# Designs tried in a protein design chat: VH-VL binders against Putative multicopper oxidase GMC1 (GMC1). Part 7

Target 1, 132 residues: Putative multicopper oxidase GMC1 (GMC1), of Saccharomyces cerevisiae (q04399r243to374)
Amino acid sequence: LINGKSSDGETIKIGFNTEYLLLRIVNSGMSGTQVFHLDGFQLIVLEADGIMIKPFIVQTINLAVGQRYTILVKLKSDTSFIRMINGCNKMMGYITKQWWFYKEGAHLDLPKNPNDVSIEHLPGFTKAELYR
Key: E = the ipSAE of ESMFold2; O = the ipSAE of OpenDDE; V2 = 0.75 times the mean of E and O plus 0.25 times the DockQ between their complexes.

## First folded at step 1 (VH-VL)

Design r17 (framework fv_daratumumab)
Fold by ESMFold2-Fast, scan of step 1:
Structure r17 (fold): chain C 132 residues (1-132), chain A 125 residues (1-125), chain B 107 residues (1-107)
Amino acid sequence: as target 1 above (132 residues)
Amino acid sequence: EVQLLESGGGLVQPGGSLRLSCAVSGFTFSDYAMSWVRQAPGKGLEWVSAISYSGGSTYYADSVKGRFTISRDNSKNTLYLQMNSLRAEDTAVYFCAKDIYVEFGSGDTYYMDVWGQGTLVTVSS
Amino acid sequence: EIVLTQSPATLSLSPGERATLSCRASQSVSSYLAWYQQKPGQAPRLLIYDASNRATGIPARFSGSGSGTDFTLTISSLEPEDFAVYYCQQYDNWPLTFGQGTKVEIK
């Protein structure tokens, strides 16, 4: 039993009946880009820099300094865990931090291999965007 | 390279039982959810059952629930489908399929990126 | 259960022509939709996942579009090897379901 915690980052509890996640993502750093991904889920972009846009679907979001997005994620009916991947540009490469979202009341069976995902394999990711 | 090899198909009488096996090579079996999909002669694809990477979660189509049991042995890289109380309408080619890499969700299966060649099950007197 | 309805059932075309295949879901599946190609006597082959992403090794002439309940698979210029049956599949909710298939045949 791991008590709902992963080895690489935090665990975040969400309500049992959560069908949608509404996330406000911002790169509040003073330098470098950030990459955001929810493993296995599509990201429906609703707002860019606080302004409503025509919704579009992506797998991964790249954020330059000061950029922000509002993202809607529809959860599948039997979802108990969601892995969130956030990568930050650092001096000699990228630092990836992972979080596990889990539904309250879930019978926890944490997904295997929390550290074996590289940012470069994410769907829709481009190397040029990572280094921007 | 990646291979899925089904076995165990054959002719069986109505009410009989069969166990299908799917031997896997070329990828880390224990990291992926697996599905069984069938296709009756001249008909379309029908999803039958799925199992999570650990074996902790199983899912079934209503038409087979209570009669079929999906299981896996990660130490032997093998997926199984135990079929009981077989009916004429279970006659089909049964495909073993690999679902996407599942490090998220609780036993969700999504789409099948690699398929075996299938094994024919005929339920007839 | 989510029902997927494909149209047309059969599409008769010549090599070089554009093929447009439709898949409609009885309720929204977001973009959790895949397309498969199946040739006689063969296992299905994944073409498209998440409605619009081409699987590894799939030629650029195949493209997918749509979201919610209305999806399209387009083959921009048919090659001889493209005459096959095509299936859509949703993975938004259990049970997983396939459409009944569209047969693309030579005219």
Scores: ipSAE 0.000, ipTM 0.556, lowest interface PAE 12.4, mean pLDDT 77

Design t02 (framework fv_tixagevimab)
Fold by ESMFold2-Fast, scan of step 1:
Structure t02 (fold): chain C 132 residues (1-132), chain A 120 residues (1-120), chain B 109 residues (1-109)
Amino acid sequence: as target 1 above (132 residues)
Amino acid sequence: QMQLVQSGPEVKKPGTSVKVSCKASGFTFTDSAVQWVRQARGQRLEWIGWIVVGSGDTNYAQKFQERVTITRDMSTSTAYMELSSLRSEDTAVYYCAADLYYGSGEFDYWGQGTMVTVSS
Amino acid sequence: EIVLTQSPGTLSLSPGERATLSCRASQSVSSDYLAWYQQKPGQAPRLLIYGASSRATGIPDRFSGSGSGTDFTLTISRLEPEDFAVYYCQQYGSSPEYTFGQGTKVEIK
C-alpha cells in the first residue's frame, strides 16, 4: 500500500530528527476498497489522484480501486515505531493487516498489538475534516 | 530549520492601520499555513486567522473579519497581517506561527512577536 | 465558541516535584484536537503537546498530555528549573475559530 507495497512485514526507515513523514499511498488492487490508518497519528491529505487539493485532516483514509493520496504525518519527538493498519474490503468484510515503521538504527523489539483489530473501531473511520 | 522573523514594533494612532510582516527562512514555508494570534499584556492568546501559503487561501476569526487581511509573497517567503481601523484595545503583541498541518491549529514554529501600541 | 478554563491559576512548586495542570472545555473537543504551549516572559509560546497526548519535536519526555472530551491534563514529572513558566491549552476542533485557556502559572516556591 505504501510506496506501492501491500505486503506484511514491511519496515520503513525514518530519518533521524525528521519532523514529518510524507507518504504516497495507492490502492493498486483489482477490486475492493482499502482503508489506511497510522496508530496515534493524524493524516494530512495533500494530493488526491495526483492533483493538489485543499488540505484536510483525517485519522483514517478510504481508497477506492486505483485511488492515490499523498499524505503528511507529523512525527513525535519520541517516535521510534509507528503502527500502520491497512484494511481491505473483501466482498462481505474487511481483512486487516499491519506494518511497522521504525527509526534508522532502532532495535527491532516491536510492540505487541491486539490480534482482533477491527477497521470499524479505528478513530475517525471514514471521517474527513475540512479547513473552513 | 524553519525560523520566522517578524517586523519591528509599531506605535499607531486610532483609526490607522498596521501591517506586520513575518519572514520565513528554510525549505518548509510553501508547505505550511501561517497562523496569526495576538496577546495583550497579561492576557490570553487570541486567534486572528491563517493563510495557506501554497494556495493563498485565508480564514479569519469572526471578530476580525471586517478589519484584517492576511497575505503572503512567495518570492520573499513572507506573510503579512494588516489590521485596519485600529483601537486602543488592539494594543498587543502580535505573533505569526507556522502550522505544518496546513491550518489545523498546531503552531509548530513561532515568530518573536511584534508589539503594536495604539495610543489614545 | 468553545471556552477553555484552566486550573489552578497558579502552582507554587519546588524543582523535582510533579506538576499537574488541568484544562476543561465548555463542550467536547472534536477528535481531541487539544494542544499545550509553554510561554516564558518576553518570549513567544512553544508547542509542547498536540492531539491531547502527542509530544512535539524536541520536547522532553517529562512532559505528557492526557484526557479526552472535555477534560484534559498536562503533567510535568519532576520539574526542572527551566520548566517554571506559564502554560496554555488550545483547542482546534472542527470550529475554524481556535480558542486558548487563560493560562496556569507554574512558579518556584
Scores: ipSAE 0.000, ipTM 0.518, lowest interface PAE 13.9, mean pLDDT 76

Design t05 (framework fv_tixagevimab)
Fold by ESMFold2-Fast, scan of step 1:
Structure t05 (fold): chain C 132 residues (1-132), chain A 120 residues (1-120), chain B 109 residues (1-109)
Amino acid sequence: as target 1 above (132 residues)
Amino acid sequence: QMQLVQSGPEVKKPGTSVKVSCKASGFTFTDSAVQWVRQARGQRLEWIGWIVVGSGDTNYAQKFQERVTITRDMSTSTAYMELSSLRSEDTAVYYCARDFWEGYDYFDYWGQGTMVTVSS
Amino acid sequence: EIVLTQSPGTLSLSPGERATLSCRASQSVSSDYLAWYQQKPGQAPRLLIYGASSRATGIPDRFSGSGSGTDFTLTISRLEPEDFAVYYCQQYGSSPEYTFGQGTKVEIK
């Protein structure tokens, strides 16, 4: 799982002056596709499976078992928090989990209704990954 | 469908305030930032400020920060821009625009514009 | 603080011709965060290009953006009748100090 997180509503602290967030995302599960998204942010993909690639921008990443990406995210100067959405394949569909990145010293006002999240409506989500 | 609908034209006297509304429909309002810009006749676009809808955080251009207040009402999916101490040079079309909260500040959807005229 | 200067102020061309519009920044634009917008009379601007060279959804491939640093170009490879409009560049590399160019009017000959 991403940064060892598995529970909904958890928070991840980042430095007050952070301009860029560098993330290493891995589908470490034994089976099933995972979907990764940072709500409101585009993802600049720098590495795929440990190999540097020509950078490209995507809004949502679909990860097959064992796949990994290194992603760069540019933060706005006013960024107080970033909602991270992770979806996992299950028998009859997907389940979603949420986390928030927040800057040290930022006001935290986390959403009350995590169940309002749906990965099927995320930018760049593809149903083709359902068959992997 | 996705759109931003602004309030109608305003005619105001110098020294008064104007409040322009911008109602979002067809997308998740809380996942957006709303930008405000204006354009006087025959002039360039001028950035006023923005609001991140989910948090309520705002930022204003230095030129406007003493006179402008940007707010939102999540129950009605509406953003507001209030400009006080109006002068004749504030006569312009005022636009709201959506900035997807993606860490980039380009404006992908625009309201139709609100003409604000400052005169008698 | 970044001033964008567009040239020419007016470009008079016929349908089918190539249009080349320039946008120069007073300082380097961070990450080439430069957008182009089209505006027709009485209408709000419409996003064409972002990130200097990425086409927005639904924008025809005759529109292309290029450049980096302080020099940026919008090219329309072959003008269609609906392309006669005013075009603005915008930098968003210095948040929140956004700025727009003064515009280039593309008019029919």
Scores: ipSAE 0.000, ipTM 0.492, lowest interface PAE 16.7, mean pLDDT 76

Design t11 (framework fv_tixagevimab)
Fold by ESMFold2-Fast, scan of step 1:
Structure t11 (fold): chain C 132 residues (1-132), chain A 126 residues (1-126), chain B 109 residues (1-109)
Amino acid sequence: as target 1 above (132 residues)
Amino acid sequence: QMQLVQSGPEVKKPGTSVKVSCKASGFTFTDSAVQWVRQARGQRLEWIGWIVVGSGDTNYAQKFQERVTITRDMSTSTAYMELSSLRSEDTAVYYCAADVTYEIFGSGTYVEFDYWGQGTMVTVSS
Amino acid sequence: EIVLTQSPGTLSLSPGERATLSCRASQSVSSDYLAWYQQKPGQAPRLLIYGASSRATGIPDRFSGSGSGTDFTLTISRLEPEDFAVYYCQQYGSSPEYTFGQGTKVEIK
């Protein structure tokens, strides 16, 4: 899946009959901790650092520098839009960005407030720790 | 929230130097880049240069390269712009702005130019 | 260096009208790293749009950005009294220099 751009925020079109999303997410080095969450969906983790693992379910993925996961998301039959929340810890707080997956033919109805989600209150959030 | 507060107005003689400060408060200063921009009365915004706070690396616009120095002091969370060999054409309001550099999954590195100082009027009398 | 040319220089409109502001680059802007700012007299610029189309935090949804490559547009769908100001575009895709357009003044008719 490739992230796009538009005047209404970042959107990603998916096929009308899509039942599953397969996402590969990576924290590519010097960016600090990243957090991923899909509103209303559970994330099924299939691979960690390129190695297939026994699947497990989480609500939020916390990515330390260099970590990667392959995640499967099962879509509900009545789903036309999915909001993905991405948080990047580059300083004392989180910078929050959002992405929208939408099915072909759906009308876009993006939220008025893109920062209505607190990263630290997401289910399964793990606070970044610093050494020494 | 990050807030930038600049030093007060300056009146300088031609041939002298001016040093403007930009003090940051709020989120960690060390993770930011600070850029300097000026605007003469009735004129466009003009980019002067930047500093990456963590490393101290700087880049300057070619027009200013021989006369400008941008520095920072990590202990006071303050960035500075010094402009030398002042002439009347340097009369302008000087602004600092802070960028937070960050990486987003799949998209690379982004910079948002969100926080601006209030501006510092520099008048060069002839 | 990339030169940004904004048009029109002045746009005279009434509250409630749609404003369309253009910014043209002399060469392609890398990754469409193009920002729009609003500036009122005596004030610092305020970021409205970055990355050509992403709205900055706290900016009303009546502001939108579009375009790619060399041609970019800022649209204000329904002008409010507080929207009468000067608007600047800036490219930040060409390191080491970031350049501004000359500005478009949106004034009340």
Scores: ipSAE 0.000, ipTM 0.492, lowest interface PAE 11.7, mean pLDDT 75

Design t14 (framework fv_tixagevimab)
Fold by ESMFold2-Fast, scan of step 1:
Structure t14 (fold): chain C 132 residues (1-132), chain A 126 residues (1-126), chain B 109 residues (1-109)
Amino acid sequence: as target 1 above (132 residues)
Amino acid sequence: QMQLVQSGPEVKKPGTSVKVSCKASGFTFTDSAVQWVRQARGQRLEWIGWIVVGSGDTNYAQKFQERVTITRDMSTSTAYMELSSLRSEDTAVYYCARDSYEFTVSGSTIEYFDYWGQGTMVTVSS
Amino acid sequence: EIVLTQSPGTLSLSPGERATLSCRASQSVSSDYLAWYQQKPGQAPRLLIYGASSRATGIPDRFSGSGSGTDFTLTISRLEPEDFAVYYCQQYGSSPEYTFGQGTKVEIK
């Protein structure tokens, strides 16, 4: 399903019985480091830059320009909404956006007007990445 | 309500400088970048430069690099564009706009101008 | 720099008709970072479409964007009187130079 933007951010529909998300994330931009986080979930990294690696677990991924990762996420069966947080470094500053994965049937109950979060407060974020 | 409000029209002589202001309200100024664009009568939009408000970092179009300076004052939520050594060809409406960052599952940052100031007419004559 | 060329320069149509506007880039636009803006006389531009196909907040669904790479299209399915304006495409895939097309004027017959 291709994502359509709402006024408060993007929404991404997933199947009702989805237990795992396989995400391929890439920083194809020219503006610098990006940060990716799923609120309340661990990210299992399976591939880096298209190459299978020994799996490791993180809470937040930092992507330099051109980097890509394949990430596996195990979903809780009782969770209908998952907050995705993405931040982009534009010349030593971060702009953070939020959007939601939602399970089929939960669309109309989607949380409204989520507050932005600071990148520095994300689990696993390293401040040194702000200025690289 | 999110908005950008620019200073009033200017009439300048060739060789002088002009400084246009752009005051932001209704959003967190420090989380944004401000873009500057101009448009001469009947001509295309022409990008001048941008400033990342939080850091003060700037980038300018090569055509304007020697004459333009973009600054901001976070205490007043105001961005400024100063253009020096004015020529008659600089007669145009100057716009500021907010750079909006949008993200996708691919992790790509999408930047576009989602809120614009009303424009400031700068006339260079006589 | 990426040069954007819009066509046609002028499109003369009546209310209720479909408008199709083209924007061609001199080289591939990264990640389809292409936006469309509407400008009426005496007004600032208004964002319509970003990311080639995503409609901006508050924009009627008669406006749609499509395309990728070097060829992009803005479609207005049924022209309303308020849609007669100049339309500009913009690429933001190549920093630091953000470039605009020369515009397509949609005018009433």
Scores: ipSAE 0.006, ipTM 0.501, lowest interface PAE 9.8, mean pLDDT 75

Design t17 (framework fv_tixagevimab)
Fold by ESMFold2-Fast, scan of step 1:
Structure t17 (fold): chain C 132 residues (1-132), chain A 124 residues (1-124), chain B 109 residues (1-109)
Amino acid sequence: as target 1 above (132 residues)
Amino acid sequence: QMQLVQSGPEVKKPGTSVKVSCKASGFTFTDSAVQWVRQARGQRLEWIGWIVVGSGDTNYAQKFQERVTITRDMSTSTAYMELSSLRSEDTAVYYCAAEGYVEIWDSSGYFDYWGQGTMVTVSS
Amino acid sequence: EIVLTQSPGTLSLSPGERATLSCRASQSVSSDYLAWYQQKPGQAPRLLIYGASSRATGIPDRFSGSGSGTDFTLTISRLEPEDFAVYYCQQYGSSPEYTFGQGTKVEIK
């Protein structure tokens, strides 16, 4: 489990022996739809809005304001870091951010530009309509 | 960096309305949410509501729901809080505060930047 | 709503001493979404700590936050004259129910 506290600001450390990553994600933002994606991984959805559901697999989660999901991710034995991509729907489009999960002891080679990802091209992306 | 400057003090009679302004400077206003909080003399801080600047979406504390309206003017980078049907217990310092970029795992509920406060006195 | 109770109500100390302030929640604060603010007379509150333990930009390292669940602490390792103020905790673990504690006054002994 992620403790929610980050000493690095943009990175989240996980134990070197972690086989599964359990994430509780929520659109706690005040504006628009949010998009959540883990690069190279499938997301196993276990709970929706606090209710346990029949598990299903997606590549990208679209969260309306106030929606929440509990996601399980199976890590590969050779995984040293995972890129998490978050896109927030703002009045004039999307603002994309990225964070990294890394296993303790791994060397990180983080990309310099978090905007090198186009969220419209993520598998399973659903475009939200914005009112002007 | 963002700075918030509020309008000056107001003295109002019971039953009237007051409208307080909060002008942002810097270029993060469009990406922020503006919060409104009040504090009566010697009392705790009390949350009133917020507005998401980009969309204009608002949310209000249940206590203020029927009397408060929060708006913004993006062309002047200014947020407004209007409180109607004023009573003596509404006498307080009213603050606007802004949160920077909203993150999924960090709640949008803590206040990075504060205005200087506006004293509203309700007396007959 | 989550009720935050701060203790002590008043803490009387001398410059150079360590201050330890407590904030207790009536129920668990989700993801430790708890902030600490400093307020001096006639001034707006100033954010010190968010996420229970993350120091806000520009805040001196003598300020630190700790705790989880229902029990949170703000520590000032060595009081400076400018640190005598009222301190408030705030939870933001449930939106939009943003609640504040009643405050702890740190005053000169």
Scores: ipSAE 0.000, ipTM 0.492, lowest interface PAE 14.5, mean pLDDT 74

Design x02 (framework fv_daxdilimab; at its last look DockQ between E and O 0.05; V2 from the best seeds 0.00; counts 0 for: pae O 11.8 > 2, off the site)
Fold by ESMFold2-Fast, scan of step 1:
Structure x02 (fold): chain C 132 residues (1-132), chain A 119 residues (1-119), chain B 110 residues (1-110)
Amino acid sequence: as target 1 above (132 residues)
Amino acid sequence: QVQLQQSGAEVKKPGASVKVSCKASGYTFTDYGISWVRQAPGQGLEWMGWISAYNGNTNYAQKLQGRVTMTIDTSTSTAYMELRSLRSDDTAVYYCARDTIFGVDFDYWGRGTLVTVSS
Amino acid sequence: QSALTQPASVSGSPGQSITISCTGTSSDVGGYDYVSWYQQHPGKAPKLMIYEVSNRPSGVSNRFSGSKSGNTASLTISGLQAEDEADYYCSSYTSSSTYVFGGGTKVTVL
């Protein structure tokens, strides 16, 4: 659960005392596989496609069109911000979006090169065919 | 303050089943999991399995699959562990422990329940 | 048998530093930063001393520290005290989404 507020652009504020981030991610696109990753964090999968499953830990999730997951992330005590990478595999290539979660009250000092991680090098990344 | 209160000692015959309870207090029960860990006399710790109080999902140690069942009752903030087809080598102290992230850390432990299996 | 390898015993004198190793594989200790250490006194429940390799819970002395290199995690106790005499167990998450313990190490304060 996010205990904070959204900001315009690519930053999302979360509450100062947030210890766990509960995210519901959905590939609501019309075509193409999506990839989801949080730098420096493992993703604990609690639900897949609306069905409760045995929890398991992954570093990256690949979502076909219409797939959805509920994931839990434990925030490290010394972490004030987290980079989130969301990529979409289209017929001709990849579109990558990045945004940041940051704790309220933290000094916002983002890395100079937030775009230097190749989506193809994320653990568990898969090139998938266009979903019908 | 966080507390996990376990049921009392049990003495069982081989082939019987035992059900140990673990009543949680001092925190929001549904925000955490409960792991079960046992320890035979003079031996080390053995993880048995985990249950989420968030959604009731379970994950059991491979060697115990088919014999163990873990459940929760959110109305009483209680977790249960049932072990069936008891053998003499199931004699152990059985602990419940609060599992903040699926067995990753066991930050609070119950005092243990001694289960003795003897003919 | 335990899945993670620890020495059966380690001893030291008051004020010394001792280190306990915990060796697994790339599918547990080497693959994840989810290593915990537990202290157990005779007749008592285990107590969490270190979680996620190197983090201390509130109330645990800073004399206890954890680290990891490759497939081996280590617990170091500095300024050894008589009350540190206990059994110590490591644990790790695994690639099978299960959890395993080491065999335990008896720490004796001479």
Scores: ipSAE 0.007, ipTM 0.581, lowest interface PAE 11.1, mean pLDDT 78
Fold by OpenDDE, look of step 2:
Structure x02 (fold): chain C 132 residues (1-132), chain A 119 residues (1-119), chain B 110 residues (1-110)
Amino acid sequence: as target 1 above (132 residues)
Amino acid sequence: QVQLQQSGAEVKKPGASVKVSCKASGYTFTDYGISWVRQAPGQGLEWMGWISAYNGNTNYAQKLQGRVTMTIDTSTSTAYMELRSLRSDDTAVYYCARDTIFGVDFDYWGRGTLVTVSS
Amino acid sequence: QSALTQPASVSGSPGQSITISCTGTSSDVGGYDYVSWYQQHPGKAPKLMIYEVSNRPSGVSNRFSGSKSGNTASLTISGLQAEDEADYYCSSYTSSSTYVFGGGTKVTVL
């Protein structure tokens, strides 16, 4: 579930003047590691489990059960939409969902959910996670 | 309240062009798009295309490619739809509708503009 | 794109429940949860009744509900009333960043 929804291909509207996204993500599941990725964007991690940390950049973040992160994403000036990829690790079968951020006012080419997305092949997804 | 005020009925000859206007009010024009939908007499709804009032991006129905042009004037919150090389089968009521960017949820519609094409 | 497939007509008695189907492909109805339903009375502009498969706009009666399974979306009208007599159109977003309408269904209240 993402924000209480189990559906794939959901959309989230963001302001047309948005320069940064601040995302708070939490794995509230009973089991399994969750994977979070924004296609084409770097994730600046600012907070872990409610504690501000020295920021670091990753392409893909893994959340153990109960783990929380605050992530900052810098948008490009020409960014009109962002594909969010969320899934489970190997233990959970690499189930993958995609959501979309979009700037209000912009009618976009919303692609069909691509079948080329695999959690195990996401940038920054370490081999260590493949065995979990 | 959201309103879409369309221009009046038009009578055109084959080969001519028509330009229908749709003035929006009651909301932030640039936060949405406009879709155009037509309906021939006794027939169903046909989507013609959309335009973003934010950046002016457009997408037209394949059937109308090359004959239709959609534009916006943000200063007047008005959308325009021009259809060229009119044919008799273009006779229809033309609607503008507020497009919510994603999905198919035209939540507000104009009252329609009748365009009659006859020799 | 070709129109989505709807039955030409559906009828029911007052108080009954009726269902209108809307069948598309994996490039539209089956590909996105962006299916809408519109009600149109004679001489009037269409009115949005359902959006994103199953959501009702404010002011729309809870007698109208929507669902989807595979490439087929459905509009259900419960407690059919005389005022529900109208044409109903489904629509869907497509993989080509376009919209497509169904052929429409005439609902008659007997």
Scores: ipSAE 0.000, ipTM 0.638, lowest interface PAE 11.8, mean pLDDT 87
Fold by ESMFold2, look of step 2:
Structure x02 (fold): chain C 132 residues (1-132), chain A 119 residues (1-119), chain B 110 residues (1-110)
Amino acid sequence: as target 1 above (132 residues)
Amino acid sequence: QVQLQQSGAEVKKPGASVKVSCKASGYTFTDYGISWVRQAPGQGLEWMGWISAYNGNTNYAQKLQGRVTMTIDTSTSTAYMELRSLRSDDTAVYYCARDTIFGVDFDYWGRGTLVTVSS
Amino acid sequence: QSALTQPASVSGSPGQSITISCTGTSSDVGGYDYVSWYQQHPGKAPKLMIYEVSNRPSGVSNRFSGSKSGNTASLTISGLQAEDEADYYCSSYTSSSTYVFGGGTKVTVL
């Protein structure tokens, strides 16, 4: 579930002049890891579990239960929407959801039938924790 | 106007240490990092490491781990780089550069400090 | 060693366009959009010309442009001028949370 919703293809509007996204993500589940990815973007990790850390850059984040991160995403000037890919690990692989961030006006052009996504083949996917 | 003022040239013997200073002005010092980059005579640029002026966190090039220490003095807006156990191949111009957290780029550079290590 | 590969030299005549390549791996140039280019004249500190692959800082001529494809980034200088004669270095963020520079390219204006 993402923010209490189980539906695929949900959208989140962002401001037209937005240059950065600051996202606070948390695996609030009782079991299983959560995978977070923004298609075509790098994720700048600023905080882990409420503690400011040396910033580092990854393409995909794997969150254990109860882990939380603050991430910063620098938007490209030519981007009007961003596909968010979330995976929930189960013994049979991953259950995936695709959500969209979009700038004003771009919601009319969002893909209706996104391709299936393999979580294990996302750029930078790892099961390893980000720090020790 | 952003400026990074570095300490003057040094001549050292092998086995000694050197501490180079980098005084920043013209911007909010604690909002950026400082990277240190060196250049041996006639050679290219080599990244040595990075320090956050916000919290003092560091990340050093693997080659220099254990020999380098970078520190910050926020009261004087000054970064320091200390290189220990000097060898003749440490002879280089040592630059400090302002590092933007979000861009992975070095937008302002000091003029460099020549460190010569000779027997 | 993890150095990025650049040609040792590139030359061109005034008014021409030249391109400098910078080849790394999927763990640096190919994996991150944090590639920069620096110009260095003899006896001077480096100057940032391009950051984040293709962005120009304020005060840098629009004759300088950057791009990348796969593991190779490129710096293009259009309308080559005598003052462009310098050494040029690429740099990239790496998967080890470090920075690497290319070996440098000497640009000669004929």
Scores: ipSAE 0.007, ipTM 0.627, lowest interface PAE 9.9, mean pLDDT 82
ESMFold2 (binder alone), look of step 2: mean pLDDT 92; pTM 0.942

